# VHH binders against Rab GTPase-activating protein tbc-8 (tbc-8), part 3

Target 1, 248 residues: Rab GTPase-activating protein tbc-8 (tbc-8), of Caenorhabditis elegans (i2haa0r597to844)
Amino acid sequence: INTKEVRRMAWPYLLGLFEWNESPESRLEQFTSQYWQDIEEWRVLEAEVRRRDEEAFRAARARKAASPVREESCDVFEDPNEPTCSQHYDRENLITLFRANLHRIDKDVERCDRNLMFFSNKDNLESLRRVMYTYVRRNLEEGYTQGMCDLLAPLLVTFEDEALTLECFSLLMLRQRGKFPQRPGMSKCLLNLRSLIQVVDPQIYALISDIDYAQALSFAFRWFLLDFKRELSYECTYKVWEVIWAAQ

## First folded at step 1 (VHH)

Design o8 (framework vhh_4orz_3)
Fold by ESMFold2-Fast, scan of step 1:
Structure o8 (fold): chain B 248 residues (1-248), chain A 120 residues (1-120)
Amino acid sequence: as target 1 above (248 residues)
Amino acid sequence: EVQLVESGGGLVQAGGSLRLFCAASGRIFSDYAMAWLRQAPGKRREWVALITSGGSTDYADSVKDRFTISRDNAKNTVSLQMNSLKPEDTAIYFCTTDYPESGSYFLDYWGQGTQVTVSS
């Protein structure tokens, strides 16, 4: 049995998407239907975003050609004053926020693991983009944070199924926000990761060593899986994740 | 962009020594960390040694005190001196480097590598 096939089968159970006694077939169909329905919805929003991008580009070129005076940008990519109650957006606010997220995702997708042969195929890169767009559309309050594509990419490589990847990624994001550091049963791959961090970034290693346990709830797994995924091969990343997920 | 070419592998008797080379071309070699990994038949890739742009080194426990990684920035090469070789060191050896601008610290693309075979 191929190790990738074993991971493809096991990961949804380890992440808690399926129960061990559950037949996944009907739920997978539900995930797929909902996923493509969500895509149909945000494609309309994306069309408006791209129209506004073209308009803004043409306006910026005209201003640069005609006037030497620098003007402050009217476009806000990130809103630092998020509303405390954000359950509903009017269309204009929705488009503005979605546009900002799409711009950040597009930039990061082009830079996300381009050296990996899987992403040399543009169709797979577009799959990565669609999954992340759908995730941020479902989670606009959180939005896109730099590094999320690095976490999403290994899941897409493993599953090669956009809807399943999205559901598993959503669970992984929940776990990353509140997961305690795993203390007993550390894998050899985790120890190797810690050694690499110490060598390539001694400042971060020192910081991690001095972090109070409460802060470790937010930082330890974010540093290991979001910021330092890049320093590992996908195989080592898979091993680290499997140990964490099994411990739960 | 950086291209990496591994060389120096061969057949050696247990207890012997080999020196592997990795030649880099393209962007400035001295700005990159370099690492050696190996893959034995039927096994997964295993990290072996790392050297930073500043010259700091680290090693896997299985090769510590037997292997030495070094770099020559003038020749754009990194080398791995392997002493006291054991049959379990038999593998294809690959070198890799980081690309901070691409959003990845290490490439997942591996060349053909260089074969090391240690006989008993």
Scores: ipSAE 0.000, ipTM 0.101, lowest interface PAE 18.8, mean pLDDT 67

Design o9 (framework vhh_4orz_3)
Fold by ESMFold2-Fast, scan of step 1:
Structure o9 (fold): chain B 248 residues (1-248), chain A 123 residues (1-123)
Amino acid sequence: as target 1 above (248 residues)
Amino acid sequence: EVQLVESGGGLVQAGGSLRLFCAASGFTFSRYSMAWLRQAPGKRREWVALIYSGGRTDYADSVKDRFTISRDNAKNTVSLQMNSLKPEDTAIYFCAKSTGYQWLVPSGYFDYWGQGTQVTVSS
């Protein structure tokens, strides 16, 4: 019995993704279809973001050549070298918000722990980037917060399916933001699991501690701790089983 | 073709109750998750309550134990019973249909919204 396969089967139910009155296979095909349609759409937005980034980079180099002081902002009206660095300054807030989110995501992906063998493969890092870009495109008002990639990464490793990862991550983020309340008695158990992660694996905890997503972390790492013989609380184990039973 | 029509909004005193209705048409109602979202002036739209196609319900922390979402698949109706209303509940309330992901509920995953119904709670 493969623990990864158990997690892959259980996590969608624990996160509330699957319901018994629907076919999982049909839903997976719909997830995949919609995911790649969304990518086609935001690729156009990304192209404009990259064009503006290139323009800003060239402008910055021109200013540095004229002065050793490096200052960069295409929105500064009193720029003597250029009145504006963007031909699309007045484009809708969509481009502006998407650009800001992509910049934050790219920085986090570049800082992602490359020691994890899965992400030493550049294709897998690109998968991580695509999933997160798609998430922020669907959630522009909430946007990207530093550290979200660290929450997304374990889901991608477990599922190895970008579309399914996105769907599960989206539900996890809703719970984190208080939009799906924890089950009675579960929140203390999940906070105890967070503390246990801190004790059992300080390196992983340190990596994600700045996020302060106790609920989201508990869902992502609950099954990681299941392999530790006596580290997982029996109460937390029973609560996880109760969630699975409730999903049946 | 898809239509969502809200009703039941109005002015109520703090501590009062109000029931919102949403009449849906143009799709196979029983197969989709339905939600209520709200938006106060100058604020983001926020999710309030959700009912999945299977009947399971979820609520935002701000309304849990006070609001109850339900559906009637025979009448293609979803309703929101609001009890112990607070001034902070003042908002335009929207009925929303999931995008075709019958299991997803993020605000960006809804493909149809109603016109909204105003709920005003006086202090």
Scores: ipSAE 0.000, ipTM 0.098, lowest interface PAE 18.9, mean pLDDT 67

Design q1 (framework vhh_7qbe_3)
Fold by ESMFold2-Fast, scan of step 1:
Structure q1 (fold): chain B 248 residues (1-248), chain A 121 residues (1-121)
Amino acid sequence: as target 1 above (248 residues)
Amino acid sequence: QLQLVESGGGLVQAGGSLRLSCTASGRTFSMGWFRQGPGKEREFVASISWSGGSTYYADSVKGRFTISRDNAKNTLYLQMNSLKSEDTAVYYCAADLYGSSWYEPNEYDYWGKGTRVTVSS
């Protein structure tokens, strides 16, 4: 049994997606069904985004050909990632927020880990895009932050299953934001994280030694997302994640 | 390709004031100011949303600096008051075209070349 197969089996339990006594088959079927339903829903939104992008492009082309003068009026638009309403967005706000996030994701996906043989296959790159689009559609308030694809990519390579990747990524993002659900053995997990940080980066450890453990965990994953991932190979990244997740 | 051009830097006495400007070649959404002092990492200074309704400041500049924007001119401003020697740095303008970016450098897509601010004494 190879290390990738071991990781594929272990990670959902380490992340807290499955309980030890659960039948994962039924939940995997539910995740898969929900995932593809969500895709059907946002494909309609994506089609509208692309239509508006095409219309804007054609308008810009026509204006350029006609050599128009600049508009003197002040542009009065809301920040597209600032919600104007709660999770119950009207259609226009939903499309505006989704469009902004899709543009960010597309930019990042095309440059994400292209040196890996897995992502030299365009179908796998499309899988990465679908998972991230679905994540953002479910989490519009948080939105897409540059670098999220770098965190998502190792999960997709490991699982080769879009729905499972999304569920595990969602839990990892909850940990990063300090909202991870409390589990049996969590105190041991936090103590082991403290020890890990002390070994990996003594300066960071000194900085966070007086911070609540939940804040320390959130900070560690933020540090991992922004700086650490960029400097490690996939193999080293996997090993560090396993040490962090296995501490229970 | 979007270009950001900073201006307004220079030498100023401690306790003085200075206003930085950043002009974008086109439409932007959220924008921010970052700085890098001698021997230091690039750090967050202030950010502002598209509408100007939301602003964020680093604790070290809160109450002394004011960020603002004029969308009609595609221009971002940083009004710097009560300047200290610690404010000496190269100041960078950053912009996002697609959404809200607040305080992390990696959240911004476009950057200017920087403008130097030196606070004497």
Scores: ipSAE 0.000, ipTM 0.094, lowest interface PAE 19.9, mean pLDDT 70

Design q10 (framework vhh_7qbe_3)
Fold by ESMFold2-Fast, scan of step 1:
Structure q10 (fold): chain B 248 residues (1-248), chain A 121 residues (1-121)
Amino acid sequence: as target 1 above (248 residues)
Amino acid sequence: QLQLVESGGGLVQAGGSLRLSCTASGFTFSMGWFRQGPGKEREFVASISWSGGDTYYADSVKGRFTISRDNAKNTLYLQMNSLKSEDTAVYYCAAKLGDTYFSWEPSMDYWGKGTRVTVSS
C-alpha cells in the first residue's frame, strides 16, 4: 500500500471491517447514520457536562456575590417526560462518567499533532474530538486512556471520514485489548513485526525477544504504536500498522 | 465542520443601534465578540458563558452593549446601543470548544470572518 488513496481503500479490509465478498455501500450508510445519531444523543449530555463545569468553576472561585446552588432530588419532578428516580440516578452516573472522559479527551486533543497542517485546522481537531467522544460514549466502562488520540489521529488523516474512522478505530481497540479473534498463521506475521522492531529500536527488541509470541505482539503494539509514534513519521507508523493488521 | 457566521452589520449614524448575530453550525461552550477598527489591533468587546449567567464587557462598551445567547438556536447576539464613531470596526464572533478555566489544556478558538459596522457622524 503506497499512497494515501490506496490505504484509504485497503485499510478497512485489512482491519476486518469489510469482507472481500461484501458490498461496502450499505454498511457505510449504516455507519454514517448511526454515527450522527450517536452525536445527537451525546450533544445533550455534553451540554449538561459544560453547565456543571461552569457551576463548579464559579463555586470554586467565589468571584460572584452569589454562587450557583444546585438543588437536586429524585423525588422532585417538574417535567412529565422526566425519567423516574432510578432512571434519573442512572442518568447522573452516566453524566458523571462521561464528564470525566470528556475532560481527559479535551486535554489530549488540544496537544495532538498541532504542527501537522491537517490538525492546524481547528475543524479537523473538532472532528478528532467528535470521533473520540463517540467512541467513549459507546465504551464508557473502558473509557478514555491517555494516548488514544495518538492512535486515532492517523486514521482520521487517512480516511477524512468520521464514521469510517470510528469503526476502524473501534476494531483497532479490540485488537489492542486482546478481544479480537486471532487467525491461524499468526506466528509467521509476528516474525516480520519483530524484524521491524529490531531495526527501529534494538532496546525494545531485546526486551521482547524472550517473550511468547502472543505477549510479544501486545508489547510491540503498545510500545511501537503508542510510545514511539512521536519519533516516527506518519508514513512509518502506517507501514507498521499494515504489518500488524495483516498479522491479526 | 464548525462554522461561525456573523450578520447584522451595516452603516448607522452616531447615536443609533444595531443588533449583531452569530450562528454556529454546532455546539459551542463560551462565546464572545471581538472587533478590529481601521489601523488597530483586534480587541475584546464582550463574552458570555454557556449558561448566560456570566457576562463580561470591555470598559469602552459597558452600559451601551449587551451580549446574549440562545442555545436552542446556536446563536450569539450583540445589541449595540448609543453607537459612537469609535465603534467603527469589523466585528468577529468567537467560540470555545472546551474550557481553560480549570486545569484543562487551552481550548482552540473558532472565529467567524466578521461583519462590518460603520458609524457615521
Scores: ipSAE 0.000, ipTM 0.111, lowest interface PAE 20.1, mean pLDDT 69

Design q2 (framework vhh_7qbe_3)
Fold by ESMFold2-Fast, scan of step 1:
Structure q2 (fold): chain B 248 residues (1-248), chain A 121 residues (1-121)
Amino acid sequence: as target 1 above (248 residues)
Amino acid sequence: QLQLVESGGGLVQAGGSLRLSCTASGFTFDMGWFRQGPGKEREFVASISGSGGSTYYADSVKGRFTISRDNAKNTLYLQMNSLKSEDTAVYYCAAGRDYLVFTEESEYDYWGKGTRVTVSS
């Protein structure tokens, strides 16, 4: 009767977080525990990022009078979308990568759908930020891409549970990037999804017809979710996602 | 209130090319181009889905015109090649309320004021 509660219960299974014959209680507790432990860790990294940002700001202000020449290092005054200055995954490169991702996320969170009453609450915007920071910390090689918050937001609205949202979002991103291992029966679901794409967008279907099914699924999710999310209301997005996920 | 502004119209010789643009004041779903020639009813020219993945063309322009969009700029384009005298018309940009709009004028709710294209023989 309550559509949101049904979605909250069904979506983790549809996304493949749980098997249909699996009891989720112990894994939900593990997800929650790990999530808050990850937050404790990246808060230390964030504090160092903010300290360096403030130091760089003060140094740049001093240089404004002394020299017009910009240093060629990764600086807080550089565009956050510029190529990341990273070569190794030591502590310095970790902080540099994390810093660049935080800047991109902060920009996108400010642009998140403010017309939705849920995100008029600052606490809910901070939940969105925490989930995405945690995702990026776990996936630094892939990093943050503009628009990912638009994919995360509907999940957070539905679940209102940061840890569960993160786990489901992580699986969705793995599928979009073609890294998710196929589950038993997935070949039939991929054929059904391919047929749906053929009906909805024949041009996209033509582009994916000659590629591997796992790659085709990743492409289909990226096309459908990224191209249409901004164009659909949350209710329409939910209905479309449920159809796509059920076809898998 | 969504507003659409067309530009790029003008005078061109037969066989020439012209590119029309339409800038929207905000987000749009499916968009299309319609035209109305002297003494004729308004007719469909081309449409494009919100994602840009699907395009539809009137038989009279197929292979000569290309519709495209840049969603970052909220801008719709119509590249017109191999222009003929019968392409002379006022060209209107239109935006639909929803996805899966097609060739019927009634499916479009927002319209620009039009831009004139004259093709000389």
Scores: ipSAE 0.000, ipTM 0.092, lowest interface PAE 19.9, mean pLDDT 71

Design q3 (framework vhh_7qbe_3)
Fold by ESMFold2-Fast, scan of step 1:
Structure q3 (fold): chain B 248 residues (1-248), chain A 122 residues (1-122)
Amino acid sequence: as target 1 above (248 residues)
Amino acid sequence: QLQLVESGGGLVQAGGSLRLSCTASGRTFSMGWFRQGPGKEREFVASISGSGDYTYYADSVKGRFTISRDNAKNTLYLQMNSLKSEDTAVYYCAASEFGLTYYDSPDAYDYWGKGTRVTVSS
């Protein structure tokens, strides 16, 4: 049995993206359509961000040429300190906030574990960047926090589908912020999933059955918040996530 | 920048089969096939994710056509079985720099081939 394929099937249900008895095809079509609609929107914003970055770079170079005695500074780009509108974003404020987030994301993407074969491929790093850009565009209030790419990366490796990855990541982030809704029928979903896991991987089932879920959830959230996840292999991270998600 | 070249088109009798190929000059992520028949607009046929694990088909070709890819060769395939006269069209290969999106919209794709003609006769 292919463990990765089992994870692709099970994870959306574990995270609560699909109802247990739901055909995912229609919902995946909706997610895919919305994802690329969002990308078309932020591509225009990104083009403007990059244009402004280029103008800032050229202006900084012109200043150095006018004053050749000045030491060479590589800080040619300006990040906003505060938004001009805190509740709603006009285009200028939106571009300014989006630019700041893109810069933070780009730095973290470059730090992403490129020793992992998947991310040694430039195309896969671009997929990671696109999913995170889309997430941030949908969640500008929260913005990008260092380390979020480390949470996104395992999902992208597993799904290899940007839209599905984004939706699952969004639910994971909502849960981590304490906003994940408690849903009726969750106990039945957990029982069905545990039965599936028992058949596919008896060792994972044994681990799940022996854990105090409330304590396990608290510990796992601390792991993500304190970067303990970075010290684990992806396989260990997957197992921890599956225990947490199955407990929900 | 990226170039796509289609091949495999030709004349085939109704009920027959054809295999189309599309070779990319570099790496691609999401890819798809579109077609334009005589007097018709360009329509979606099939799409495939970068990994090859997710595929989507137009209702008119489900069960008859199979999309696949060989990433080591930068090549996309469309196996067409049980061909009908209505399948007569110029078939275009398309590629996106992103995952699956409006996979059934031509506007979602960044790169296009010049097309290969398929004629299905009775």
Scores: ipSAE 0.000, ipTM 0.123, lowest interface PAE 16.1, mean pLDDT 71

Design q4 (framework vhh_7qbe_3)
Fold by ESMFold2-Fast, scan of step 1:
Order: structure tokens, then C-alpha cells, then sequence
Structure q4 (fold): chain B 248 residues (1-248), chain A 120 residues (1-120)
């Protein structure tokens, strides 16, 4: 049995995308259809972003000003997503927010896990970019944060399916931000996670023992998923994630 | 609410040493030190990952400062040696965005700072 295929089948259930007695075919088709519809929508926005980028470049070259190092930093680092208090945007505000996110994603994608042969293929880097663009378009208020591609990459390698990767990544992000909806069985998953933390790291357990379970889950997932991903190889990361997800 | 409290600042002679501490009221991921001197912008000093597996330093402090952490005590340290008058600043403890890398501009939580004055 292909281990990657086993992971591909199991992970959506472990992450809670499908129920164990559910046939996923219809929903998978719906996810794929919606994914490509979303891409058609944001490609129009991306075209306008690239047009503005070209215009800004030409304008900067035409100026007699000194090096625009700080103006370049402003476009890359000044994140307009932070002050947003509404998810409803006019087109101009939407393009501005989307542009900032695209610039950050583009920089991270080109540097994401280049040690893997999978990402030496430019088509796979473009898949990574499309999935992340679609994620930020759906979650524009939260936006892109450096390092999110490192979390997305193992999912894409495992699934090799952009739509499925996006749905699983979206659930993972909800858990990381403490926004995951409470459902039947959630208390058991949180207790299992706390038991795992107690065995693996008694000091961390002592720190979280007096806080709300939802908050403990948020902190634990950031620690386990992000720090382990950075310190461990992909194979070790996969095994750690599977243990944590099975405890959910 | 997560709180970061710096301590260990004070007055020290040039060439001397000082150790700063930062204690967190709860779990922290990656952490770092920043400083702001008189009439200057806030600048990065050093950062460390949760595991301690990676540390990063500003060129101006390499070889003189050492960042470390004790996760058992929920405390971050900055050992400052061979202090110069240019090191005079308010030193801030910060923890990065949960998805950020060290050196990120998107630190979520900041302490109130501790003042370090290096006399000539």
C-alpha cells in the first residue's frame, strides 16, 4: 500500500472535513467546483494588481527621486488588513488588501521548501501559490502571515489536489486561531490533546492547566505544528501531525 | 491576556555587562528583544525560536550579546557584554505572530520595556 495514498485518504477525516460514515464523492466534487470558480474571480483581481504594479514601477522609474527603498518597504510590509473592521469591501479597498497579501505570498512561495524535489517543479510552486491566493481571498481580514506556506506545503505534497488541500488547510487555520466551531465530541478531543501534552511536556501542561480548553488547543497547535515543522523533517512532521490529529 | 514583563535594566559603565530578563504570564512561541535609543527608531536586537534551535542577532550586537530562554521558568534572557554608549536604549521583549518567522515585523505582544543606560 502506498503510504502517501493512505495519508491522503485518512487526513480529511482526522482534520474533521468528513464524518467517518460519510461518502465524500459529492462534497469533493463541490469543493473542486467552488475552488476553480474562486480562482476565476480572483484572477480578475490579480490582473488589476499586476497592472498597478507595472504602473507603479514605470512611475518610480520616471521620477528623479532617490532610491525608493522605503516606498518599496511600505508596499511590501505595511499591511492594510490590520485596521479592517468589516468584511465588506468596495473594489478599491479589496484590490489594495489583496495586492498586499499577494506580494507577501509571492516572496514566501519562491523560498518554500526548495530542498524537496516536489517544489523544484515550477508547476507545483504555482499550485502552492494558487491555493494560498484562494485562502487569503476567502480570509482577507486575517490575511497572509509569513510561515503559512510552510504549513500549507506538507498538505499539498500529501494530497496533490489543490481544492482538498485548501479545505483541509482552512480547517487547520481555524484550529490555530481558536475559531474552530464547537461540535459533539469536541471535549473528548481537547482532553486527549491535553493528555498528550501532559505526557510529552509536563511543563507546558502546567502552564495551560488553568486556562480554557479552546485557548489551550490554540497554543498547543501553534507550538506542535509550527515549531515541529521548522525543527523536524517532513516525514517526522507528518507522524507528529497524525498523532495530534488522531487525538482531536 | 498575555503579558510580558522586562527586568534587569539599569545604569552600567562602558565595557561592563548586564543581563535582561523577560517573564511571560503564559505560553510564548518565538521571542525577541528590540530596543529604542534616544532619537532613534525601534530596532531589532536578537530573537530565538521556542525550541532554542535557532538564534538571530543584529550585526551591531553579534559577539557581544547572547539570547537564551528557560521554558521551565517561562523566561527570556539577554546577556549583554562589552557594553557601549550606543547600546543606551529602552529594551523591549516581544513575541512574534504565531505564524511569523523570527525577525518578523508582525510581533503580536510587547512588554513595556526596561531602560539601559551605558555611561562613558
Amino acid sequence: as target 1 above (248 residues)
Amino acid sequence: QLQLVESGGGLVQAGGSLRLSCTASGFTFSMGWFRQGPGKEREFVASITWSGGSTYYADSVKGRFTISRDNAKNTLYLQMNSLKSEDTAVYYCATDSYFGEPLSYDFDYWGKGTRVTVSS
Scores: ipSAE 0.000, ipTM 0.130, lowest interface PAE 16.9, mean pLDDT 70

Design q5 (framework vhh_7qbe_3)
Fold by ESMFold2-Fast, scan of step 1:
Structure q5 (fold): chain B 248 residues (1-248), chain A 120 residues (1-120)
Amino acid sequence: as target 1 above (248 residues)
Amino acid sequence: QLQLVESGGGLVQAGGSLRLSCTASGRTFDMGWFRQGPGKEREFVASISSSGGYTYYADSVKGRFTISRDNAKNTLYLQMNSLKSEDTAVYYCAAEWDTLYGSVSDYDYWGKGTRVTVSS
């Protein structure tokens, strides 16, 4: 009785990727095929990002050699993932947005749970990076937010399957943003989540109790998925997530 | 966090050669070598772009030192030939975290250094 194997089988159903009476084989093949097709597409974009980074390096060095004037870095932050007009991106806008996301992801991946034996293997860090790059490419408007790799990491450790990890992570992120599908018994599930918060953290419950029901739940999901994970070990995080997912 | 570990330093006679290595715990982009001699400030030695397609050298080492990298091994090298007593220093490996933000001359991660002593 291997707890990790039980979780690997159960989690896709708990997250709502599969119905309980559903055979997943054909959908798993479709997810895998789409995943590697998406990787081939963004590899072209990544190559262009890296080419531009190389040119920026060359230009900066050449400029410094041509003029002895001391250079200072410009610390101006613009969020390239806030387009004002449409989700349709021309090639230049797409590359600019993707470049910014790759840089954020690269920083965060290196800070992700380095003490875990799983992530001491560089191949597993590259798996984490590929899944996150693919997620961001599919969700470019939202982009990468610091801490997302901390949510992705436990899924990758559990599944050891990049395509399945991506699909499950996408559903988890959809729930985190309050954009989850309505299901029979949703009102009861939301009450169960609220009750869980009251038991786990009475102080947080007190802070949200006077807020509109929808706002309170949005706060609860943010707390559980972004803040609470950092207070728990992986095993404790797994147990909390299983309770939350089962309450759907 | 990203860790950089230098190796290959030691004692060598003037005119000799040494190869320094720097192994990173993860993926790196722009990388460079710096050194600090006795009673001197830390100075630039050489830098290399993420792909290895572009390299730059300090005038004092140009023609004698060669910077290279093996991205599959996350390892940076500095081949030092025709060593002089003036090359005596602690050599530091440095990596840039993000080329979009900041200067390519400003490096975010540093190793603890490896000592090179050239006897005359």
Scores: ipSAE 0.005, ipTM 0.382, lowest interface PAE 10.8, mean pLDDT 72

Design q6 (framework vhh_7qbe_3)
Fold by ESMFold2-Fast, scan of step 1:
Structure q6 (fold): chain B 248 residues (1-248), chain A 123 residues (1-123)
Amino acid sequence: as target 1 above (248 residues)
Amino acid sequence: QLQLVESGGGLVQAGGSLRLSCTASGFTYSMGWFRQGPGKEREFVASISWSGGSTYYADSVKGRFTISRDNAKNTLYLQMNSLKSEDTAVYYCAAGTPYLDESLFTSHEYDYWGKGTRVTVSS
């Protein structure tokens, strides 16, 4: 049996964020400092995203007056080695990619666990949004996938610390994507998860049965964490997660 | 608005190879190929993440087709090897933001579509 305080202390060790003999204080300060530095950086990108969203809205309302005949862009005769043109194109990619992720996150955050008292507080919804924005900014290649907020929310409720929540969530996501270093028991955890899926949902099991283990783990965790969490209370979800993490 | 233009379709004999291309008028996130054969429903062929790090294939084409992308050119490719008469179809390029799950295989998860390019595999 775990209380919230015990979970708060144990989970970072179970996820592999801290070694058993490690003092966490210095690393917690580093996590917090980096977290708020990252927020300052992406706030600049968010401002540009929101500015473009406003422009798009205004253009839609008055298309004739706002529509240009051509945008300013690299000319067809542009020197391929000109840094200015390449830098603008790279920045446009960054902004476009970040914008797409912000739109997905915003949609999911507003529907994420609204029945829980913790998220009836707008400040806690903003905490959830900030953590997800920061995660996505650090992981733009993979981006936001629907339901990641459902996985993040129980961590935020437990820790009530944005930086610590982000670090633990990042490790959980690395394990899901097969990038987390192999540890004794990981293969058993995967087999146990596959067996559970086979019993609970044979349709999804059939889909993943012939896929390699890294891909199968990604599908299994997404199915398990999104579909199963929705059917379980937070308390039951915590117990299931603790069993999976302990099998590490 | 965003447009997708396919090219590279044509007539090819069984066992042959063909490469399809799809050029986007702007930035795209996730991209994929779907096809519709004579008297059949539109079916999933392959999809690729923005980074190109994740690729997914329908069982019927796995091992024969390879999906890739060149983000600098806003272009998606489908390399089709060991073609069979069953591969005869109109191939459609799609772009959108599907989730990295079963959503990759469903056409309604993609926001933008090309008009298609025809591939005919002769016996």
Scores: ipSAE 0.000, ipTM 0.153, lowest interface PAE 15.1, mean pLDDT 71

Design q7 (framework vhh_7qbe_3)
Fold by ESMFold2-Fast, scan of step 1:
Formats: C-alpha cells, structure tokens, sequence
Structure q7 (fold): chain B 248 residues (1-248), chain A 122 residues (1-122)
C-alpha cells in the first residue's frame, strides 16, 4: 500500500463525499454516468466556441489584408461571467459565457505543473482540462478564476478518475466560497491550519494571530486557492488538506 | 499498444449503401473516420464521443452517413447511404489516446487503422 493509494481511499470521506460507514460503489457509478453525460452536452457548446474562434481569426486576417478598420467596426468585449449574470441563460449568452471560461482555462492548463511525470503526458493534461470545463459548465456564475487548476491538479493526480476528481473538487470549492455547511470541529481546523502556517510562513502567522477565526479562514482559503500549491510540495499540500478536511 | 482494424469496404453502385466497421484491440475514447480519395489528402468524415451521444459530420456527408459505436464490442461503425462517386476513397478509422475531446484533423488522433477501400461506380 503506498501513500497515494491511502489518500485515494481516505480523501472522499475527509471531504464529506461519502460517510465513513458507506459503501461508495453505487455513488461512483452515478458520478461517472453524470460526468460523461455532462461532457456530451458541453462538447456541442465547445464546437460552437471553436467555430466562432475560427470566424474571428478569418475576419481579423481579412481585415489585415484589405485595409485598416476604424474603431466603430471593432467589437467591445464584455466579461459575461459577472456575478450579476442570471442563472437562466439563453443559448447565445450561454455560448458567450462558456467561451470566456474556456479561454481562461486553456491559458491556465498550458501553464500547469509539467515537471510532474503525470502531466508530462498530454492526455492527462487534457483530463485536467475536461474536468475543469465540466466544473465551469455546472458553475457558470462562479466561473473560472486563475489558479483553480492548481487546486484541481493534486486531486486528479491522486484519484486518476475524472468524475471522482470533479465531485471532490466541487466540495472543496463550496468550502472555499463559504457555502459548505459548517461542521463541528471547524475551530480545530483553524488551529491546525494556524500551526501549519507557523511552519511554512511565520510572518503570515503573525498577521493572523489576532484575527477572528472566520476572517482567518477566509484569508487562508483565498491564499490556498491562488498561491498555496506554489509554496509547498504536493506532499505538504496533501498534509495541509488532510488536516483541514479531518477537522470539518 | 492499441490496434484498429477496418472492414466492410468494397465496390458499390452510386445511390447504394455500405457499412464500415472498425474493431479496436482495447478501450477507446473519442473516435473518428477519415478518408483519402485518389490524388487528394486525408480528409475528415465524422467523429463520435465515448458514450456515442455526440457526433460531428463533415458537410459533404451530413444526412447521408451515420457514425455509431458499440463499446461492449470495442467497435466503431460508419453507415454510408446514398453513395456518390465523390465518396470513392480509402476510409481510415482513428482513435484518441485516453481523450474524449473531438478531433477534426489527422494530427488530433493517436491511433490509426490501415484503411479499407470503398469504390463507388456511376
């Protein structure tokens, strides 16, 4: 039994995906079926995105060949993934939102940790892209934020299962956005995280020593999502996650 | 290493139909059909997702050809109806390695069969 195998077994329970007395087989089948069904749906959306990208490319090339264009003929790009966007989307708005997210994800995936043997394989990198595309399709209002792939990558490496990775990542994101139900033991989680911060960054520890624990949690998860992986090896990241998850 | 074997090619009269099969030696994800006519480069015909729920067709074959798969048999199919002389080509089966992303160019695919010849006489 190696450490990776142990983590693969334990993490879904620590994240709250399964109960400790639960046999997970039927839930895993449901996750897998739903995952591939969701992919079928967004493949159609992706095809349209790529078609529009190709049209934009051809239009830009034609303009350069013909003559300079005045400002009024240029489109103004708006970020369609704003918090004010409705949960209900017409087809055009859906495609526009999805396109914006795909572009952001593509840029981030290309910068993923290629030094790991796992991600030196381009098909595993495509698995990472597929999981993240599925996540943003399910969560268009939240959308993609730079650095989310850094949280997703360790889960994918551990599970080697796209559907399971997505479900665990979704729970982690609920916690990050303060939507995950607070469980008994959250205070222990914060104390353990504080102890780990003491080891990795004594200066950050000084900053949080007098902060309300709710504020400290919000700060820690923002830091964790955007930059934590960069400061620690995967092994250290796994340890921090296990402490946080066990306390929830 | 994954191997793909095509079958079902032959000579058929214009307006006729033909069904091509491609059997894989193991599990496949996204798959497709390409063809290469006399004096032409290899061109895209159709692609299908792992579940078979999503398909994409070249404009020249849309409405006449149907791509499908049977994952229990590791087999891909191409049902060709209303065949035209322009459909004369060697047809190739292609698969992506552990990826369910659609491919549209030959470079998108990792595994290829040796091809099966289809000749449509007028």
Amino acid sequence: as target 1 above (248 residues)
Amino acid sequence: QLQLVESGGGLVQAGGSLRLSCTASGRTFSMGWFRQGPGKEREFVASISYSGGSTYYADSVKGRFTISRDNAKNTLYLQMNSLKSEDTAVYYCAARYESDLFGYTPEDFDYWGKGTRVTVSS
Scores: ipSAE 0.000, ipTM 0.122, lowest interface PAE 16.3, mean pLDDT 71

